VH-VL binders against p19838r805to892. Designs and how they scored, part 22

Target 1, 88 residues: p19838r805to892
Amino acid sequence: QGDMKQLAEDVKLQLYKLLEIPDPDKNWATLAQKLGLGILNNAFRLSPAPSKTLMDNYEVSGGTVRELVEALRQMGYTEAIEVIQAAS
Below, E stands for the ipSAE of ESMFold2; O stands for the ipSAE of OpenDDE; V2 stands for 0.75 times the mean of E and O plus 0.25 times the DockQ between their complexes.

## First folded at step 15 (VH-VL; framework fv_iscalimab)

Design n4 (at its last look DockQ between E and O 0.84; V2 from the best seeds 0.00; counts 0 for: pae E 2.7 > 2)
Fold by ESMFold2, look of step 15:
Structure n4 (fold): chain C 88 residues (1-88), chain A 122 residues (1-122), chain B 112 residues (1-112)
Amino acid sequence: as target 1 above (88 residues)
Amino acid sequence: QVQLVESGGGVVQPGRSLRLSCAASGFTFSDYAMYWVRQAPGKGLEWVAVIWYDGSKKYHADSVKGRFTISRDNSKITLYLQMNSLRTEDTAVYYCARETSYWSGSDAFDIWGQGTLVTVSS
Amino acid sequence: DIVMTQSPLSLTVTPGEPASISCRSSQSLLHSNGFNYLYWYLQKPGQSPQVLISYGSDRFSGVPDRFSGSGSGTDFTLKISRVEAEDVGVYYCMQALQRPYTFGPGTKVDIR
């Protein structure tokens, strides 16, 4: 029922790198908060790949690409939005 | 096994330039953001600069902005600090440092070099 | 810049006794993502710094459990439950909430 499968794996890999930067305002933990998954942030942090774990959790929960782009927009993360839009 | 080794320090007069290098080994250099941190003799630690894993973004502390430039060459597995218009207050041991892991999203510095001393005196 | 302070600036501890170090920041280090961007480092004599604690309370891999971090917002504490000879050095707190990242002035821990 979600549409995250529309994102190619290479697009997801680019997003993981973008979310693993030393910027608290533009990292995976802040994205998780914007996506309503912030309560899981300690679990994500303890996983071997937090941004992938977040993205997988979001996909299994029925998350949509549209909601993902809106969360990234609220973060001001235009570089990440462009990666998604270039794949459309 | 994982190592960072700084070089290029020395004694120079004010107004001169130096280029520091940091050779990395034992890890995939292009996966990590890299940092310079300095410590004046007998003083505390001061953050100097950061560069993204691919070199696309850089930030410098205000105390060195416009004079120092961080850079990297991922094909040579080397981090650089170009230091221009050196001043006496730039005298310090300069460390290069690695962020813990790009997968973890941590901002901690888990690997540091041994440091290279820069002395700026007339 | 976020100003970091530490107290005490030095202490001498009888081997086997506890030590406690306080760190304060000029503004909250708690991000809306739920994490405190506060780190503790130890610089042993003649060595480069090494990380002890991430996010205020998480021991870094390989750090003994006699080290513990606590606190949130602007007030943080590092405790050493039983100081050993290898723990001698200068302890720094650092914030990584915003650039430039800033360190506290350090707390020198010696054994008598």
Scores: ipSAE 0.403, ipTM 0.837, lowest interface PAE 2.7, mean pLDDT 90
Fold by OpenDDE, look of step 15:
Structure n4 (fold): chain C 88 residues (1-88), chain A 122 residues (1-122), chain B 112 residues (1-112)
Amino acid sequence: as target 1 above (88 residues)
Amino acid sequence: QVQLVESGGGVVQPGRSLRLSCAASGFTFSDYAMYWVRQAPGKGLEWVAVIWYDGSKKYHADSVKGRFTISRDNSKITLYLQMNSLRTEDTAVYYCARETSYWSGSDAFDIWGQGTLVTVSS
Amino acid sequence: DIVMTQSPLSLTVTPGEPASISCRSSQSLLHSNGFNYLYWYLQKPGQSPQVLISYGSDRFSGVPDRFSGSGSGTDFTLKISRVEAEDVGVYYCMQALQRPYTFGPGTKVDIR
C-alpha cells in the first residue's frame, strides 16, 4: 500500500509546477511513463490538471514516495527530488 | 481580462541598447513561464528566450546569446528583455507570450501581446 | 537545431472549400512519453499569433471544429474542412521538443 498521503499538499503543489516545464524529459507525461502509467497519458492530457490527475492516480494505485523519487531520479530531475526530501 | 502589453520599442542605431517591457494582467503571473518571440518585417516567427515562472532558469536563442537577457519581476508583474549590442538583423516586432499553465500540460503559447517594433538602422 | 518546413507556402481557396497544410520536421517530434511536440498557430493580418492545435492533434479551447491536426513523427497536417474569410492569415507549425523552439516558414492562406 502506498504512502503518498505523507506528502503535504503544498509539497504536491510544488511538484505539480515542476512537472509542467518546457522540457519533455522532465514533465508529467515522462514521469507517468516512468511510473508505469504512460498508457493513461492521453487521458491525463485531456484532464483539467494533468499533473494532479497523474499524482492522484499514482496514489490510488498504491504508489510510494520511494518509487516516485526513483522515477524522478531516472529523469534526472534533481530539483523535484529536493522538494520531496526537504519536506521529509 | 488576461492581457500582455509590450512596450519599449523604437528606432536605434547599431551597437546601442534597448530594454523591452511586457506588462501582464488578469492572471497569476508568477505561475507561468514567459517567452519572447520576434518577427522580422514580412518574415516568420523566431523564438528568442524563455524564463521560468520563478525566474530560476533562462534560455536564449543562439542568435541573441551574450547580447540579450530575459528577466522578470513578479512583484511588478512584468517581463523584460534587455537588448545590448543591437544589430540590423534584430529589427523585428517583439512579442511576449505566455506558456500554458502548469495545470494544462501543454507547451503552447496561449496568450500573446500586441508586439512592440524594434528598428535597428544606421 | 530541428528544421521545420511547410508546404505549400501559399494557398488560395474558394470559401467553403477545404484546405490542407503540411508541416515536416528534420527529426521525429514523437517523444517516448507518447506525445508529439508539434503546435499550430495562426496569425491573422495585423494581429498577433494565436494557438490552434497542441500536441499535433489537440484543438485549443475556442478553436472551431473545422480545424483539425493530424500526423506523427516527422509529418504533420493541418486541415480546414470549410475555409471561411476569417481563416485568412499565415499558419505556422512549431516544434517544442527541444530548444531552441523552431517555427516553420509559414503558409499564407488567402480567399479567392
Scores: ipSAE 0.662, ipTM 0.906, lowest interface PAE 0.7, mean pLDDT 94
ESMFold2 (binder alone), look of step 15: mean pLDDT 90; pTM 0.901

Design n5 (at its last look DockQ between E and O 0.43; V2 from the best seeds 0.00; counts 0 for: pae E 3.5 > 2)
Fold by OpenDDE, look of step 15:
Formats: structure tokens, sequence, C-alpha cells
Structure n5 (fold): chain C 88 residues (1-88), chain A 122 residues (1-122), chain B 112 residues (1-112)
């Protein structure tokens, strides 16, 4: 059972912004791959807010904050991790 | 309207320095990675340098490493290319090009400047 | 860096006839998301390059349907079903899988 609902909406908004960058190592598409949702990247890309769509699908699929942080760590996205940790 | 305007090109002798500028307008400059791409007379396109949206990362082609430096000033909405120790083989039209942002859904250069000619000759 | 090659390097075509340009990459451009990160550009005489096709086959807005891109992995093809005078220029393939983006050597297309 996922626990993504533990993240406040403002935290999620901050994460969306951090993932909406052209950095190939630190964008939402890379995160999707790390989370095992890479096959949905076409759908995410076609959405008006790819980062949000990704996170929503991750939540629905039962994703956890712990796994999210681990994925971000693999990406070396310390700033994104700090956003999550500061809220907890 | 998106615009990229290169300037600073000219004729210089080998070993000299030149600084190119690319003035951007019509979009949020700080959201986009930027490239310098050059084209020698009668030759193909060659990437020269790339810089991240926030300037945090840079890459330079092996042919210009140690001599050229890409930079940007997001407050001035301007991209730069500092060219030192110029060589005759650096003679080319230099283009600045905007890489599409993540939300475009595509990865390509969607806008190019008109280019500025750099001629290195004795 | 990913190395791009093209063939032929020059092509002269009779107006109304088809043209075909091949592009090859040193490594697969097929992303795990199912898309090939390969672009085609046209540089008309005296102009800056302009994008024609992205993701191997996705025609850019405003590009005539006589242009088509195909291929996957390391081998790609740009086809012009009926070459017109306005199609004259140099065509470049470019990988956009990873930075730095790298170009093929270009294929010059001229009209007989």
Amino acid sequence: as target 1 above (88 residues)
Amino acid sequence: QVQLVESGGGVVQPGRSLRLSCAASGFTFSDYAMYWVRQAPGKGLEWVAVIWYDGSKKYHADSVKGRFTISRDNSKITLYLQMNSLRTEDTAVYYCARETSYWSGSDYFDYWGQGTLVTVSS
Amino acid sequence: DIVMTQSPLSLTVTPGEPASISCRSSQSLLHSNGFNYLDWYLQKPGQSPQVLISYGSDRFSGVPDRFSGSGSGTDFTLKISRVEAEDVGVYYCMQALQRPYTFGPGTKVDIR
C-alpha cells in the first residue's frame, strides 16, 4: 500500500517544478524509468503536466515515498530529496 | 515571438580571442538549454558547446576544449561563447540554438539564430 | 559521443522523383519509452537549419506530407516522395538521445 498521500500538496508542487527541467538526468522521464513507469512516458509526455501525471500514476499504482526518494537518489537529485525530507 | 540574435563575429588572426553573444527574446530563457553550433564554409553542422538552463553544466566539443567556453547570463537573457587561441579551422558561421524544453514532448532544436561569421586568417 | 553517419553525401534528383537518405548511429537511439530520438533537419541555401522530423517519424508542423521518416534503433531513413525545387538544401540527421546532440555529416540534395 502506497503512502504518497502523506506528501502535502505544496510539496508535490515543488517536486513537479523540480522535475520540469531539460536535464536528461533529473527530469520526470528519467524518474519514471527509475520507478518502473517508463513504458508510460508517451502518455505522460502527451499530458499537459507530465510530472503531475507521473506522480499521480505512481501514487495510484501503490508507490511509496521511500521508493520515490530512492529513485531520486539514484538520479543524484539531492534538491528533490531535500524537498521531501524537509516536509517530513 | 522567439528570437535568437548572434553577434560578435568578425575577422581575426590566429591566436587571438573573440567573444560571441546570443541575445534571446520572446521566451523564458532560463528554462532552456542552449547550444552553440558552427558550420565551416561548405561543411556540415558541428556542435560546439551546450549549457544547462541554469548554467550548472557545460559540455564542449573536443575540438574546442580548453579554448572555448560557453556561458550564459539569465538576468541579461544572453548566451556567450568565449573563444581563445583561435585557429584557422575555427572559421565558421556560429549559430546559437535553443533546445526544446521538457514539456514540449520532443527533443530538438526548435529555434536558431541567423548565425554570425567568424573568420580566422593570417 | 554518439557518431552519426549519412548516405549518400550528395544526391541529384529530377523534379517529381523520389529521394531517399540513410542515417546511421553508432549506438541505438531507441529509448526505453519506445521512441527513437532521431531528428531530421533541412538547411536551405542561405538559411539556418530547420527541423523537419522528430522522434524518427514525427513530422513537424508545417512540413509537407511528402516528407517521411522511418527506421528504428541505429538505422533511419528520410524519404521525399516527390522532390520539389523548394526541397533543395542539405539534410542532417541528429541524435537527441543524449547530450551533446550530434549531427550527421549531411546530405546535399540538388535538382537536376
Scores: ipSAE 0.033, ipTM 0.744, lowest interface PAE 3.4, mean pLDDT 92
Fold by ESMFold2, look of step 15:
Structure n5 (fold): chain C 88 residues (1-88), chain A 122 residues (1-122), chain B 112 residues (1-112)
Amino acid sequence: as target 1 above (88 residues)
Amino acid sequence: QVQLVESGGGVVQPGRSLRLSCAASGFTFSDYAMYWVRQAPGKGLEWVAVIWYDGSKKYHADSVKGRFTISRDNSKITLYLQMNSLRTEDTAVYYCARETSYWSGSDYFDYWGQGTLVTVSS
Amino acid sequence: DIVMTQSPLSLTVTPGEPASISCRSSQSLLHSNGFNYLDWYLQKPGQSPQVLISYGSDRFSGVPDRFSGSGSGTDFTLKISRVEAEDVGVYYCMQALQRPYTFGPGTKVDIR
């Protein structure tokens, strides 16, 4: 059981924007890979809001904020980590 | 009805400056990264510069670094390219291009302007 | 910078016949996220470039089925199964794996 509901909606919106930048190393597709959801990347890409779809799937699957931050750290995505940590 | 319209091209001598503008309409300009791409006569496309949707990051090709500066004014819905110390090899048609929305996770140019010709000759 | 090459640089086809364009990159465009960051553009005579294919093989909305992309890593191919008059122009591949994004030299396609 995860704890993604602990993230405020405005924090999630900031994360969606940060994950939609055109940088393959710091986008939603690479985050999905780091979270073990990479097999769904084609489905995420076809959705109208890929980063939201990824994050919703991760939350429903029981994902945790701790694992999310670790995945972002492995990506070197300091800006995204700061958004999460500033809200904590 | 997305439109991008470049202006400001012309004939200049080497070493002079020129400023290009790209007027945008039909979309929320502040949601998109914007590019300048150029094409020398009879040659291929060459990336010149990019600016983030909010102007926070700018990158320039090595061939123009230190001479050209990309900028944007989101309140005027306009992209700019300041071109200093122009050289004959800068002669090209200059296009502004819209990078895909930050909501799409894509990495291609979906709309281009018609281009404006810059000719640098002595 | 990632160097992009294309072959051939020019070709003339009889209308209704197929065409094939090769694109090579100096390093792999396959990201660990599973996507190839390779796009194809067409510049028709007197027009600005337009995107045809993203991610190596995904046709952009409204692009006819006769266009198909294939390949992975460093080698990519654009095929036109039956060339029509409106397909005339210069075809460019572009890598979008890392900045600066770089284009191939272009392949001019014309009809007899």
Scores: ipSAE 0.307, ipTM 0.780, lowest interface PAE 3.5, mean pLDDT 89
ESMFold2 (binder alone), look of step 15: mean pLDDT 89; pTM 0.854

Design n6 (at its last look DockQ between E and O 0.74; V2 from the best seeds 0.00; counts 0 for: pae E 2.7 > 2)
Fold by OpenDDE, look of step 15:
Structure n6 (fold): chain C 88 residues (1-88), chain A 122 residues (1-122), chain B 112 residues (1-112)
Amino acid sequence: as target 1 above (88 residues)
Amino acid sequence: QVQLVESGGGVVQPGRSLRLSCAASGFTFSDYAMYWVRQAPGKGLEWVAVIWYDGSKKYHADSVKGRFTISRDNSKITLYLQMNSLRTEDTAVYYCARETSYWAGYDAFDIWGQGTLVTVSS
Amino acid sequence: DIVMTQSPLSLTVTPGEPASISCRSSQSLLHSNGFNYLDWYLQKPGQSPQVLISYGSDRFSGVPDRFSGSGSGTDFTLKISRVEAEDVGVYYCMQALQRPYTFGPGTKVDIR
């Protein structure tokens, strides 16, 4: 099972902000792809908060913080990784 | 009502400086990336600059790099464009624009100001 | 920089007839995340630009359903099923895949 519940809400909010940027290489859609949820990107796009919807689906799917960090690493999103690590 | 209002435009001589402002209202300004887009008289649109929601990152078009600087003061709910070393080719209507909702990431420029005219002439 | 082109540059349409505008990019706008980073804007006479379509085909809220965007990669099309008087203006495509964002030259749409 996943451990995304270990992330505090304020940490998640920070991640949402970092994923809602005008950078296709570092946005929520790219993260979704890295997490294997890219097929849902159209559905996420139609939601009022794509980053949140992505993260919620990832959590429900049993995603782990470790895998999240790895995905962010593949994206080269050091700032997002630091947000997670600072909370650990 | 969501609104952007540009100001500070006018007529200036080449080499002079001008500072444009864009006052935002009707939305949480600090949640949105903001842009400057300009349009020379009778011409098309040209992307000028972008600034992150918290001002942490800025990018400028090559045509204005080193001369123009985008900035923002979230406490004043205002976007700025400092224009130095102005050139005749900088003559244009300057629009400020908001990127789509913070929660949606990039989508498009959904809110535009009315624009402010900058004329650079000797 | 990504170069954007449009065709035609001007179009005169009888009210009620359809219109089609082509936009082409010098490189693919399809990101690996599955989205095409292509917007369509309309600038009506004497007004500021307004968004019509984002991500190639997503119609913005408030935009009439007579407007539709299609295409992928390097070729995109904006269609107006039935042109109305209020549709007069200059239409721009814009790529937002990479900075600097670049606009097409615009297509002027007028009515007979």
Scores: ipSAE 0.721, ipTM 0.913, lowest interface PAE 0.6, mean pLDDT 93
Fold by ESMFold2, look of step 15:
Order: C-alpha cells, then structure tokens, then sequence
Structure n6 (fold): chain C 88 residues (1-88), chain A 122 residues (1-122), chain B 112 residues (1-112)
C-alpha cells in the first residue's frame, strides 16, 4: 500500500546524502527511529549505504511519503522536506 | 591512497593572519563533511571547525569564532582555514580530518592529515 | 560544552599484559536513536590520530580485535587484551553527540 515508488530516483539520491550528515538529530539513524525502524539501526549502520538501506526497507515495508515527511518534520529537517515537496 | 595533506603553517607574530590548506585525494571529496582539529604542543586534541559536504553549513569552536573561517572548494578538492587575529594560544599542529561518507552513523574522524604547525610568538 | 575525563592519565604496561582506560562524560552520550556517540582514537608517537572505535564498541576496519570498547551513557571503557609495542601512544575518547565535539585529556600508554 505504500507510495514511495512515486519519489523520483534523483530525489531519493538527494535524501540519502542529506541523511548522512554529521548531525545526530538529522541523520538516518534518527529518521529510522521516527519511522519505527530504530530496532534495525545496527543492521543499517553495517550496510555500505545506511540511508539507502533504511529507505529501501521503509519502501518494501509499505511506507508512505506522507509518513516520511511527518518524520522529517518531527526532526526539524526542513531541507529534506523541501527536496520532497519541490519534486511534487 | 586516500590522503589529506595540510600546508600553510609557519611562524607568525600575534595579530597576523595565516591561511591553511588541506589537499584531498583518493576519495570523492564532495561526499564528506570536513573538520579542522588542533593540538597545542604537549597538549590534547581540540576540535576547531566543521564544514558540510557542500559548504552549506559551518560551525566554529567558540575559542576561534569570529577569527577563523573554515571553507572548501569542491572543484579544487581543497579544504581551507583562514586564521585572522592570531594569538599565542593558537600555537598548535592543525589537522584536517574526514568522516566516512558511507558510515554516516559513525561520527568519527577516519582519515587525518599529517598536520601543519602554526607557531604564534612575538 | 560536554566535559570528557579519562583515567588513568598515564599507564605503563608490560608487553603481553592487558590495559584498561576509562572515559566519562558530563552528560549522557546515548541518543534517542539508540547510539552512544563516543569514539576512541590512538595517537602513536610522531603520528596523527587514528580512529579505533565508534559508538562505544564498534571497531573500525583494520583495528585488531585485542581492542574492545564497552559502556553506555556516561561511562565508557577501552580495553587492550594484550598490549604490544605498536600500541604505545596517547588514547583519546571523544564525544560526537553535540558541537563542539570534545576530547578527553588523553591516556598515555607506554611499555616498561
């Protein structure tokens, strides 16, 4: 039932980079926690591309763009939200 | 062959300026946040500044804020530290450092340069 | 700023014997995302620092398994199970939870 396929690949690539910044409050691990995937954070960290691995897992699990934007809003991550919303 | 090489250190009088450079090679520089860390002679490590991978955000330690400016040129694959109004307390070896891009959940400095010595004395 | 302390500040070890270094932070380094933002570095004589461990316990590639990290929150320990001559240097813990990132004062490890 998820709609993450609606995000263009270049949008996803921008999001991966934004989630790999050196800010614990705005990184992939905190996004995973907000999305209810925090239990997988050690597995994500061990992957060669943690942000992509998180986002792929979220997509396969039926995640929605609406829930993604809300999680980013809870993190105060305005730049990431703008990337998603500018593409729509 | 991943390498960071600092240059631009030297002996200067208080109140003068220096510009440090850090030349990067062997990795995609624009994927990484970059740092300056310093070590006064016989002392521990002190974090100085960080710049985001695209240069969009910078942060400086309070001890240098307003006097030092971190910058980067991703097309020249170079990190800079402009050091103005130097004080004797700024005497240190200055290291540039990188975090691993693919390990962004690791907030650690995985590659360091060999350092450049700045001596501020009258 | 988060204050980092280390003990002991100096340690002399017979080769082949274990070493243990303690690090304490003035605030918890455990983030709500589940990670402890505590790193360990070694600076060998005449060299720049090198990373050993992140997240309190995760060894970086190429770091021997005789190095192990443990702890959570405010108390962290680095252990070297059998000290070798190449392990001589100053060991620093660093918090990466919030800016400015701060280092402990260092623990000098030497061989008798």
Amino acid sequence: as target 1 above (88 residues)
Amino acid sequence: QVQLVESGGGVVQPGRSLRLSCAASGFTFSDYAMYWVRQAPGKGLEWVAVIWYDGSKKYHADSVKGRFTISRDNSKITLYLQMNSLRTEDTAVYYCARETSYWAGYDAFDIWGQGTLVTVSS
Amino acid sequence: DIVMTQSPLSLTVTPGEPASISCRSSQSLLHSNGFNYLDWYLQKPGQSPQVLISYGSDRFSGVPDRFSGSGSGTDFTLKISRVEAEDVGVYYCMQALQRPYTFGPGTKVDIR
Scores: ipSAE 0.383, ipTM 0.835, lowest interface PAE 2.7, mean pLDDT 90
ESMFold2 (binder alone), look of step 15: mean pLDDT 91; pTM 0.919

## First folded at step 16 (VH-VL; framework fv_iscalimab)

Design p1 (at its last look DockQ between E and O 0.07; V2 from the best seeds 0.00; counts 0 for: pae O 9.9 > 2, placed apart)
Fold by ESMFold2, look of step 16:
Structure p1 (fold): chain C 88 residues (1-88), chain A 122 residues (1-122), chain B 112 residues (1-112)
Amino acid sequence: as target 1 above (88 residues)
Amino acid sequence: QVQLVESGGGVVQPGRSLRLSCAASGFTFSSYAMYWVRQAPGKGLEWVAVIWYDGSKKYHADSVKGRFTISRDNSKITLYLQMNSLRTEDTAVYYCAREKSYWSGSYAFDIWGQGTLVTVSS
Amino acid sequence: DIVMTQSPLSLTVTPGEPASISCRSSQSLLHSNGFNYLDWYLQKPGQSPQVLISYGSDRASGVPDRFSGSGSGTDFTLKISRVEAEDVGVYYCMQALQRPYTFGPGTKVDIR
């Protein structure tokens, strides 16, 4: 049902760095909220790699690349969108 | 061991310039946002500036904007603060600090240097 | 800028006695992502600041469990259940919701 497997691991690694900047409006926790996973944010925060844990959870839950891009658009995170779109 | 060491402080007259350095060791410097925080003698802490892991974005407190510039050289594993047009109110101990990796946002300036004293006085 | 206040500004405690420090922000620190962007730091005499608590309640690595943080939104509390001599110093809260990041004025904790 989801297509997150289409993102190459190199693209995912770039996204993790972009989601771990010191900007609450453009971090993994706000992305989780936009993806409907905000209730899991405490668990993500306690993990060794919060952005990876978020992205893995989103992928396993059937998340799509289109919905990921829309969430990033709602955050105004054009750099992250461009990383995804350059790979597609 | 993870370490941050500031240098370049000293006594300088108002209107002069000074450049602070922060040498990092024991961690992957290019993966972290880096900060300057200052503390006037006998006073509290004041955030000064932040720079992104790759140097692409910089933000400064209004009190220093236009006069101070944060920068980094990831190949030399060093953070800098260029301080122009110094004023007496800039007198402070200046600390460099690291934001913890894997916890985006302000999760903890988890490593601080020992600080370097800048005194701006006639 | 988000203004941070602390009370009391100074506190003298008998060893083994509890201590409580209040921190209040001029704007809610609770982000829509569910986190409070509020940290606590201790600066011991002659030392650099060190982190105690993040996100309002998370103890940093190596911080004893006698330190606890609570609160949400605009009102936060740091408690020390039994003050020890090594806890002497100045305690600062800091918000990191919005640049510029701002600190409270500090609470100096001394032993009687």
Scores: ipSAE 0.472, ipTM 0.847, lowest interface PAE 2.2, mean pLDDT 90
Fold by OpenDDE, look of step 16:
Structure p1 (fold): chain C 88 residues (1-88), chain A 122 residues (1-122), chain B 112 residues (1-112)
Amino acid sequence: as target 1 above (88 residues)
Amino acid sequence: QVQLVESGGGVVQPGRSLRLSCAASGFTFSSYAMYWVRQAPGKGLEWVAVIWYDGSKKYHADSVKGRFTISRDNSKITLYLQMNSLRTEDTAVYYCAREKSYWSGSYAFDIWGQGTLVTVSS
Amino acid sequence: DIVMTQSPLSLTVTPGEPASISCRSSQSLLHSNGFNYLDWYLQKPGQSPQVLISYGSDRASGVPDRFSGSGSGTDFTLKISRVEAEDVGVYYCMQALQRPYTFGPGTKVDIR
């Protein structure tokens, strides 16, 4: 069972911003791949808010904060990790 | 507190133009797709337009295509609706609404403004 | 465009009694992901619309459990187990499967 509900809304909003960037190594599309949701990237891309849609799907799928942080770590996205850790 | 506040409504003659604004507060505006939805007096709700979180994509209802244009300024945390060539049938309360998106689509319009009345009459 | 219909268009209910509103779509709102993209909104007199149900059956935050949504495909139902005075207003279903999003004509609910 996922624990993404433990993340405050403001933290999620910050993550949305950090993931809506053109950097191919640090954007929502790369994160989706790391989380095993890459097959949905075309759908995410066509959504009004791709990063939010990704994270919502991740949460519904039973994703965990731990796995999210690990994925971000693999991406080298220190800033995103810090946002999560600062709220903990 | 999360809030949307519409403004710019009024009485105009057919063929004239009007620009509506929707000021957002209490949330990260740039993270959400925004919508305009209108309601003619005593009638139901009608989808008017949508704009992506970053303004990269816009869609308009067929009833307003070529006349209305949705836009946003994320730096001003404001949504706009430019209405040109107004018609009597455009008379309605215009609501701005925030879309809460989930799995490959929309969850719902979870935040609405109070609406602004646009009256088009000769 | 997907056409939405509702029945009845008006309903008068005695406080404490149940109410049921039907919504139908011209095509299936069931997505391949297994969810029905059907929302229910309530517009109280003099107010803006507010979301009650999403995905056919998910209650929005703060919505009392006396509200429930059911159905799948093209046929959906909103139920109020026991109607209260504060439930007066117009109820709209809306398909969110594809743009343009389209609303039902609305069902006016009054108290006897």
Scores: ipSAE 0.006, ipTM 0.680, lowest interface PAE 9.9, mean pLDDT 91
ESMFold2 (binder alone), look of step 16: mean pLDDT 90; pTM 0.892

Design p2 (at its last look DockQ between E and O 0.07; V2 from the best seeds 0.00; counts 0 for: pae O 9.3 > 2, placed apart)
Fold by OpenDDE, look of step 16:
Structure p2 (fold): chain C 88 residues (1-88), chain A 122 residues (1-122), chain B 112 residues (1-112)
Amino acid sequence: as target 1 above (88 residues)
Amino acid sequence: QVQLVESGGGVVQPGRSLRLSCAASGFTFSSYAMYWVRQAPGKGLEWVAVIWYDGSKKYHADSVKGRFTISRDNSKITLYLQMNSLRTEDTAVYYCAREKSYWSGSRAFDIWGQGTLVTVSS
Amino acid sequence: DIVMTQSPLSLTVTPGEPASISCRSSQSLLHSNGFNYLDWYLQKPGQSPQVLISYGSDRASGVPDRFSGSGSGTDFTLKISRVEAEDVGVYYCMQALQRPYTFGPGTKVDIR
């Protein structure tokens, strides 16, 4: 279903770092909401690596890179989009 | 046609330096993480180093840390390996390889160069 | 570092017969995302390595379906349903879960 496997682990690691920022508009919590996983934000927040937990859940749930990029675009997170695109 | 071509190999004495190059063609070089992998004569494969697509991050194997440095020039579409303080155990064929992610969900070293032989001998 | 092992180290197979190579890792290669970060490569005589399988079971583009990868965690297997002359070479497994990436010692496959 999903195609998140196409993202190299190194790319995901970069995304984790970009999403672990205090910017309320460009963090993992906002991304989770855009991806329809916002209901899990409390659970993600309690994890040692919320961004990684989010991405893992998104991947297992059948998420797509296209939808991820679209969500990031809605957030205006150009740097995160560039990380994904630069690996393709 | 996608291609990687290594060069710069040769015979050197221990303690000397050598710089390897890997010329890429046929793909958007700046979009890929690149690797060096070596193979001693008659032996297996050993990961040497990796560099990010934009050169922002580098990692080296413990066996070469402090002696080897991976780098790249995206404007020249070339990958480099600076090898200093060479040792006899560094003797190997050195391959450059790109790490690609596929739309199918697969990722791997999908393109390899032909390799360049480095012989360290007194 | 993750240590990779393979068995057997050498294998001679009659053309048309199946072959099986085992690869083991010192720790689980199963990522939290549910996928195993294990690749298989083939190095034919006088050539550079080429990828056969990624993520434990995904055939690379152009790889014949007689090649298949299976396993999970620490135990993986590469199978060739019917070995052909062009399959001669050394097969390597590689973990890509964490750096440094590490290869198995290789399995040399020859034909009778």
Scores: ipSAE 0.013, ipTM 0.681, lowest interface PAE 9.3, mean pLDDT 91
Fold by ESMFold2, look of step 16:
Structure p2 (fold): chain C 88 residues (1-88), chain A 122 residues (1-122), chain B 112 residues (1-112)
Amino acid sequence: as target 1 above (88 residues)
Amino acid sequence: QVQLVESGGGVVQPGRSLRLSCAASGFTFSSYAMYWVRQAPGKGLEWVAVIWYDGSKKYHADSVKGRFTISRDNSKITLYLQMNSLRTEDTAVYYCAREKSYWSGSRAFDIWGQGTLVTVSS
Amino acid sequence: DIVMTQSPLSLTVTPGEPASISCRSSQSLLHSNGFNYLDWYLQKPGQSPQVLISYGSDRASGVPDRFSGSGSGTDFTLKISRVEAEDVGVYYCMQALQRPYTFGPGTKVDIR
């Protein structure tokens, strides 16, 4: 059962921007890989808003904030973790 | 219509400074990382620098590190390149460009300005 | 630094004939996220560069379908199925996997 609804919309908007920085190690595509959604990366890339499309798919699939933070930790993405934890 | 326009190029002596500007229009400038690329006359392309959408991270090529500084002002929708301690090997056309958008799937290409010539000559 | 090479460095093609340009990198450009971080650019005479292909094979918006990119890892190819007069210029590959981002030396394509 997922709990991504607990993240406020302004937190999600901050995350989208952080995931669209031109750093292959800290972008939405690498996050998708860490979340087990990497096989959808070509579809995400072709969408109008890849980071939002990823996050929407993760939420619908029952994703949790805990798993999201762990994936970001595996990426070394401290800035993104702080955005989530400051809102929690 | 998406556009980038560089300005501030010219002829300067070695050791002097010059500041390039890149005016952006037709897109949400604050959502894109921006970069500078240069091309010496008759030569290939060389990446110079990149800056994150909010200015929080900057990276420069080793050939210009410590002498050039990329910056941006999102309120003025302008990218800058401060060039200090100029050398003759810095002579090039300088292009500003944006990283292709992850935010919109409708555009799959980078946008480049027309370039501004910097000539460093004694 | 990732070294990029291209072959040939120049190419003259009869109009309507195909062209093929090779690009090699000193290390794999395939990231664990599944993407190849290789782009192709065309610089027409007197113009700034324009992107043709991103991620090794994705044609940029407005680029004719006679342009195609292929390859993965360290070896990439740009193909033009039928070269036209407007295709004249210098073609560059570029890696965006690691800073400093680096370009190949360019391949000049002419027609006759």
Scores: ipSAE 0.345, ipTM 0.815, lowest interface PAE 3.2, mean pLDDT 89
ESMFold2 (binder alone), look of step 16: mean pLDDT 91; pTM 0.918

